# VHH binders against Ubiquitin fusion degradation protein 3 homolog (ufd-3), part 8

Target 1, 271 residues: Ubiquitin fusion degradation protein 3 homolog (ufd-3), of Caenorhabditis elegans (g5ees6r586to856)
Amino acid sequence: PLVPVPDFYIIGLAGKGEKAIAKLKELNEKQDAFQLNPDQINGLEELFVLPTSSNYSSEVTQSAFEMSLQWPVEHLTPVLDFLRIALTHHSLNSYFCDRERGQELVGRLIAILVSDPADVALKVLVCRCIANAFSHPVGRNLFASTELSTLAPLVVRQVLNEKTVLQMSAATALANWSLALLQQSEQCEQLGPKEDLLRAILNGIESVDSFGYLGEDAIIRLLQALVTVMWGDASVIRLAKNRNIAQIAARLKDAVSNDSGKNIARDIVEM

## First folded at step 15 (VHH)

Design m2 (from y3 with T30V)
Fold by ESMFold2, look of step 18:
Structure m2 (fold): chain B 271 residues (1-271), chain A 120 residues (1-120)
Amino acid sequence: as target 1 above (271 residues)
Amino acid sequence: EVKLVESGGGLVQPGGSLRLSCAASGFTVVDYRMGWYRQTPGKQRDLVADIYSGGSTEYGDSVKGRFTISRDNTKNTVYLQMNSLKPEDTAVYYCATGEEVLYDKTFDYWGQGTQVTVSS
């Protein structure tokens, strides 16, 4: 079944990343203060060959990201493409998502989304980085402890973009976020983060009259996020009902033809 | 390793129907642009249909209304339903995958192709 989200989604690499490597090398030659050396570039290339279950750890690769994440925002596309893959590796996830570096990473991602860059690729890759950060416990803890009032609304805004790849990447991040918070609430004290994520989603989509322009897969992923954050939690379900979740789910249902999507929307209404 | 395996090609009479399948491994089809292209000997590959991450679709002018691209995310498979087939649809049909908004937006990987023949 699709709900609750069965496992954290990983937006993996389809191939060896030849285009990302070529673009990184091109943009590297334009850098002044933060130019990567050949060993650092080789370290990044290695990420595109390793399986996601690998415990890859490389100080050279760590330093490559520390340098290249300081590039101008208009040059960050290949860097973020490497980073979203790096976050699928346990050791690199733990490194970049720790207490201090993680807050710097979150701040960087927020700054990119706040700037609302014209280049949709940057927004897609930010959402993919967020989604893939949930593949390991340190990344889950980072985003579960992040103040939801800032980052979550920015991600929700991307679901409403006209490009379906951005809709999908953002909705996948929200689905993983919902699963992480569901799992957290099953293990420890409730601090209100599921309610905060639900409010962020509803605030962002409650004024939308019709979801007909959204891609069907993105709608299904958004529905997965909603059901998952509400799953088995009377307080969260009551909040959703007080916010007219039934009418919102009906509008989402109207925009999907797939039986799985219609069933998930019905599940929300009947919760 | 990315693999795309087409199947379902064959000989069919004009006006007939055929369904092509593209089984993908090494990545998840929902996260990438997937497409069907076709090639007649001596010509370039022509767009038949694309399905984008998130679910939107695009069709070549000559196949609009007759062909439908779809994706089964649980089977990691893309389909091309081909109705009202014409002799002009005779070609090798290739499945492909690539990015949509990053870099050079050409397809990165192609299957080996499956022959569709409409006539006789």
Scores: ipSAE 0.712, ipTM 0.868, lowest interface PAE 1.1, mean pLDDT 89
Fold by OpenDDE, fold request of step 16:
Structure m2 (fold): chain B 271 residues (1-271), chain A 120 residues (1-120)
Amino acid sequence: as target 1 above (271 residues)
Amino acid sequence: EVKLVESGGGLVQPGGSLRLSCAASGFTVVDYRMGWYRQTPGKQRDLVADIYSGGSTEYGDSVKGRFTISRDNTKNTVYLQMNSLKPEDTAVYYCATGEEVLYDKTFDYWGQGTQVTVSS
């Protein structure tokens, strides 16, 4: 059946990375312990030239990320921008999202989100990385199996940020997350993770009196995430209803002018 | 591949209207800052209008009240409605996109441009 999220979103512009590359090189010169060599830098630069969602993999590129991800948090902007692209490639997705490496990556992303103060740019890029990780099965499995109780609330928190670009990135991550869990449940009949994600979302937004400060498109994607995680699951729907989803959906609906968004909100209420 | 394709330009009389379109591919327009620029021969390229992810808009002083930038997400397209056109609006109009918060926050991708001529 068709759900409001028909496919996984991919976030990003590919093809021109001059600014990212320049910033990477600048920050690389400041590194003492994890400085990249010229081959590693070239390996990263190649990511902006390659078509998106290709099967690109290179040991040099892998090593470049292994090194640069260890940089101080304030230096990670270009690294995460490259990683956002890398995660859309099947082989690199598998490499970075697989088992122990995947857990390490999640740990690093969490660390960035909880850092204070965290640069808005870093938070946006973290959310984009999470969203793009869902472009392939290994990434989907990673976030389906990770501790939702820690990461999900952090992502939901970003949806409510004053910066609309961050709202969009975070909402997109949640939408992809919902879709991944829905697909997984169809295969394994597991409701636990969907309930956990739903709880995380509701816990974050239930106290919001008005969503008018959110971008309309972010609200729509948030609604998509909600309806997708609830889709066809009586238990999850029951949980949502017990948490006053109808009232929450009504508030979201009031902040949307687009009929598509309003329809999703109505669908949620009618479930 | 990121691509921006402008259309809708042409010849119009003073006081007339045109609607420009920018069809985007390779990315989703709601994720980024979108903008229109215009340029005449021998002069610098000037910002006409831009729209952010949240829908907020900005306009050049010379076009405020006459031009409107908008977005259709279903078509992944950005529009520039130009009303009450003046001869001084004659230029090549370019569509652009870029990051809102990353790096220097300038536009990175440009379309090929479309000619707008306002003349009696």
Scores: ipSAE 0.852, ipTM 0.927, lowest interface PAE 0.6, mean pLDDT 93

## First folded at step 18 (VHH)

Design f1 (from m1 with G54S)
Fold by OpenDDE, look of step 19:
Structure f1 (fold): chain B 271 residues (1-271), chain A 120 residues (1-120)
Amino acid sequence: as target 1 above (271 residues)
Amino acid sequence: EVKLVESGGGLVQPGGSLRLSCAASGFTVVDYRMGWYRQTPGKQRDLVADIYSSGSTEYGDSVKGRFTISRDNTKNTVYLQMNSLKPEDTAVYYCAVGEEVLYDKTFDYWGQGTQVTVSS
């Protein structure tokens, strides 16, 4: 049987970034200590003209992100939008998600997700960045192994937001997360991370009486995440059953109209 | 790569119906605001209908009650059901996509358009 998440999802509109570029330039003028120079701005602009998942690498672009990611949180919208694209490139993925730099990035993303007041745009972009980080091994390793206990619950919380676009982005991130953990477990037989992700998801959704306010595709992605993290793992499946996964899956199923989603829910129950 | 392909246009008599389709690729339609515009030669492009991620819809005043925009997420396609067509509905119809929560509320990508002609 095929894994429900066949491949890692990539989120975003590629090829056109006029609005993002304009916003970046506008906000750049407001910066004091971390203002970008014209070469750095140009380096970022190039990201929108490159194909997704190419191997673009530029020290100028790297430096641009190093500078702009230090901007105030309220100015990070265009920066995160560029980062979303950058993370789909192998070299940039490796650069931003590797070791200490990766931890710093995760810290920044967490800070945005817990920020008050809530900015839906920023949260959407954070989730999109997380999702797209899974495009390459270094990003997969970063999010799958290091910050699962803190970041995962925050992403699950975003799935339950009233904004469908945020629901979808967050659910997609979880789906990619589940797939990454599944692939890793096949290689190193570590069960802890999968259980932790499952717990994070269940802790977030088990008290939800009705999922009717969620977008159908978001529910489907969430179901995919659940079934994928449970896939072929007796321990994780037992954990899920002990946490009433059947009842939760039933509620999710009730909120889905298409057969694909219903089938995934049924599969979860039958595991 | 982002792509929008319109279909379903053609010639129809007044009072007739057409269903336009916009097949999207390179992105998931539910993540974005999708819309239909129409344009006649020498005039500006006007919003006909749009649909948000939530499924909420908006319509131009001239088409309210006659046109319906919908989305099939499984097919990654947006539709425009046009009923009770009038000669003044004659135009090239364009499909568009744009960010819902980022930046401004304008659309970013457009299809090639499909001709709709209403004539007796």
Scores: ipSAE 0.814, ipTM 0.913, lowest interface PAE 0.7, mean pLDDT 93
Fold by ESMFold2, look of step 18:
Structure f1 (fold): chain B 271 residues (1-271), chain A 120 residues (1-120)
Amino acid sequence: as target 1 above (271 residues)
Amino acid sequence: EVKLVESGGGLVQPGGSLRLSCAASGFTVVDYRMGWYRQTPGKQRDLVADIYSSGSTEYGDSVKGRFTISRDNTKNTVYLQMNSLKPEDTAVYYCAVGEEVLYDKTFDYWGQGTQVTVSS
């Protein structure tokens, strides 16, 4: 079944790094203090050819990200394209999503979304990095402990963008986030995080009159996030009902023709 | 990881129909630009049809009105419905996938191809 989210999604094509590495090399030539050396560039190239099941770990690759993440935002597209892959590898996920580096990473992703860059690719890749961070436990723990009042609304805003690729990347990040919070609540007594994510989603979408401009699969992914964050939790369900979830689900249902989306929307009403 | 498997090719008479399928794995077809191209021996690959993440479609001039690209998101499959087939449609047909908003518009992955032969 589609709900609760059955497993963490991973987004982005792999095994085809020629375009990303060519752009990285081009932009690298424009750098001063944070220019990558050839070994660092080679370390990044390896990420596109390794399977996600590989336990890849490289100090050269770590240093490449530490340098290139300091590039100007307009130069970050290839860097983020490598980073979303790096986060699918257990060792690199653990490295970048630990307590200290993870807070720096979250802060950088927030800054990019706040800047609202005209280049849609930057926003797509930020959402893909967030989504893929959930593929391993350290990344899940990072976002379960992060400040939802700032980052989550920024991601929700991307779901409502006119570009279908951004809608899907953002909705997938929210679906993974919902699953991570669901799993966390099963392991310990913790109040607030699921309610906070639900509130961020509802605040962002409650005023939307019609979701007809959204891609159907982005709507389905958003519905998955809503059901998953509410799953089996009376207090979260009560909050959703007090925020008119049934009417919101009906508007989402009206925008899909797919039976899967209609069924999920109906399940929300009946929870 | 990324895999595209075409099927449904074969021999048909002029005026006939075929439906090609492209089963995708390792990614979700709705997130990307998907396309069909064809190649006649000794010639370059020509655009047949594209479908974008939005559902918007594009067709080569020689197939407009006769061919239809579509996708089934639940089966993660892209289709090419080919009607009113002509001998000139004889070619190997390739499915392809590419990033829609990153870098450039070229395709990143191609399937193995499926032969379509239109002959009396």
Scores: ipSAE 0.589, ipTM 0.805, lowest interface PAE 1.3, mean pLDDT 89

Design f4 (from m2 with T97R)
Fold by OpenDDE, look of step 18:
Structure f4 (fold): chain B 271 residues (1-271), chain A 120 residues (1-120)
Amino acid sequence: as target 1 above (271 residues)
Amino acid sequence: EVKLVESGGGLVQPGGSLRLSCAASGFTVVDYRMGWYRQTPGKQRDLVADIYSGGSTEYGDSVKGRFTISRDNTKNTVYLQMNSLKPEDTAVYYCARGEEVLYDKTFDYWGQGTQVTVSS
C-alpha cells in the first residue's frame, strides 16, 4: 500500500443485491409505519444495478431512505446496506450528508454504534456508510465538521472488536477520515481536527497489549489511518510521539506478516 | 463484471500437496467473504475454507491442519494451500464470493471449478 492513503476507499460496489433486496422487502412487510411503496422499493433496487459513474439521483429513492431510516434499529440492516451504496453517488451523497440531514444521519449512526454490541452487522454497515460517505466532498465535509470527540472514539472502538469484518470496516472509515482531514488541512491549515482524530485513535489502542487478534487487513488500514493523519504535520507528529506512537506502531508491526504493513509501521516510527 | 477463475488443480499422490488459486476480477476480494468449496459427483457442495474481510478464517473439520486459505490483496487472488492430501480430498474445488455478516451469509458468485484428484 502507498503512504499516505492514495485514495478514498469505497466498500462493496460490485455484485448482486438480491439478498439485500429480499431482506428489505421482508422487513418492509413488517412495518406499521413508514412502509415503502413499490416505487420506493424499486428506487432502492436501482442502486445495486447502476454503476457508480451514473451518479444516480431520484426523489423517489430519497423518499425511500427518508422513510426506511425511520424503521426500528433492528430492521435497519438492509436500509444501511442500501445507504452504503447510495452514499457513493454524488447527488445522494450531497442529499444525505448536507447540513441538517447530514447531522441527523450522523446522529442515527452514532445511536447504532452505541447500541448493543451484539448488533455486529449493523455496526459493520454503519462503518461502511461512514467510509463511503467520504467518496464525495459533501460527505467529507460532514464528517470533518462532526464532533470528533463523540464519533471518532466510537469508530475506533469498533476496530478493536473481535470480528475482523467490523475491524476492517471501521479501520477503513478511519483511513478515509484521515485522508479527508489531510486534504482539508492542506487547504486551510487546520490542525485541530487531525489532532483530535489522532487522539481518538491513540486513546483507543494505546492500552492494547497485543494486536494479534486483529485481522491483518484491519491492522494495515489502521496503520494507514495513523500515518495519513500524521503526514507532513510536525505538530501532529509531535503529539503522536509524545503518546508513544513508536511503541504502538511496533506492536502493530508485530501482529502483521505482510511487508507492506510492516513498512507503514516503520514509516510511522521514522517520522 | 464479477468473475472468479480457479487454477492449480491436478493429479497428486496421497500425501502430496497442491496450491489452488482463485483470481478475482470486478471487485476487491478484501471487502468480501471468500471461500473454497468442493464437490464430488452426486454429492452436495461442501465448504472447505473461507476468509472474511479483515482476515479471519474458517475451515471444515476434515481439512483443519492440512489446508490453509490465504489472500493476496495486491493480486486480488485467494489461495488454498492443500497439504497431506488424501484420496478423500478428490473433488472439484470451487472458489466463491459471499456475504460476510449480513443476511444468510451465503455465497453468490462462483468460479468454474478445478479438479483435484488424489490417487496412487
Scores: ipSAE 0.857, ipTM 0.932, lowest interface PAE 0.5, mean pLDDT 92
Fold by ESMFold2, look of step 19:
Structure f4 (fold): chain B 271 residues (1-271), chain A 120 residues (1-120)
Amino acid sequence: as target 1 above (271 residues)
Amino acid sequence: EVKLVESGGGLVQPGGSLRLSCAASGFTVVDYRMGWYRQTPGKQRDLVADIYSGGSTEYGDSVKGRFTISRDNTKNTVYLQMNSLKPEDTAVYYCARGEEVLYDKTFDYWGQGTQVTVSS
């Protein structure tokens, strides 16, 4: 079944990354400070050929990210492309998403989204990094329990972009976020995180008159996020009902012709 | 390892229907631009249909209204439903994968192709 989200989505190990590697090398030659050496570039290249199940870690690769994340924002596309893969590896996820480095990473991702870059690729890759960070426990802890007031609204805003690839990347991040919070709530009495994510989503979408411009797959992923964050939780369900979730679900249902999307929208109404 | 395998081609009468399948492995089709292209001998590949990450679609002018591209995410498969087939639809049909917004937007992976022949 599609709901609750059955497992964390991982966006996109596919191929040897030749385009990403070529662009990284091209932009590296333009760096004055923070230029990567050949060993650092080779460490990044390995990320595209290793399976997600490997426990890859490397101090050279860590240093490559520490340097290249300092590049000008307009040069970050290949760096973020490598980073979204790095976050699928347990050791690198743990390294970058720990308390101190994680706060810096989150701040960087927030800064990129706040700047609202004209290059939609940067926003897509930020959302993909966030989505993939949920693939391991340290990343889940970092993104699920912090920055719900700042980062989550910025991600929700991306769901409403005209480009369906950004809609999909952002909605996938929200679906993973919802699953992480659902799993977290099974282990503690902390009130608020699921409600905060639900509020961020509803604040961003409740005033949208028609979702017809959204791609159907992105709508389904957004519906998955909504059902998952509400799953089995009477207080979250009450909040959703007080925010007119039934009418919002109906508008989403109207924008999808796929039976699975219609079924998820009905699940929301009947919760 | 990225792999695309087309199937479902064959010989069909004018006015008939075929459904092509593209089974993908090594990546998740919903995250990528996926396309069907066709090639007549001696000519370049022509767009038949694209489906973008998130679900938007586009079609070549000669097939619009007759062909439908779709995805089944549970089977990681892209389909091309071809209705009202005409002799001019005769070609090798290729499934392809590409990026939408990153780097260059050329298709970087292609299937082996499946022959569709429309004749009386």
Scores: ipSAE 0.590, ipTM 0.827, lowest interface PAE 1.6, mean pLDDT 89

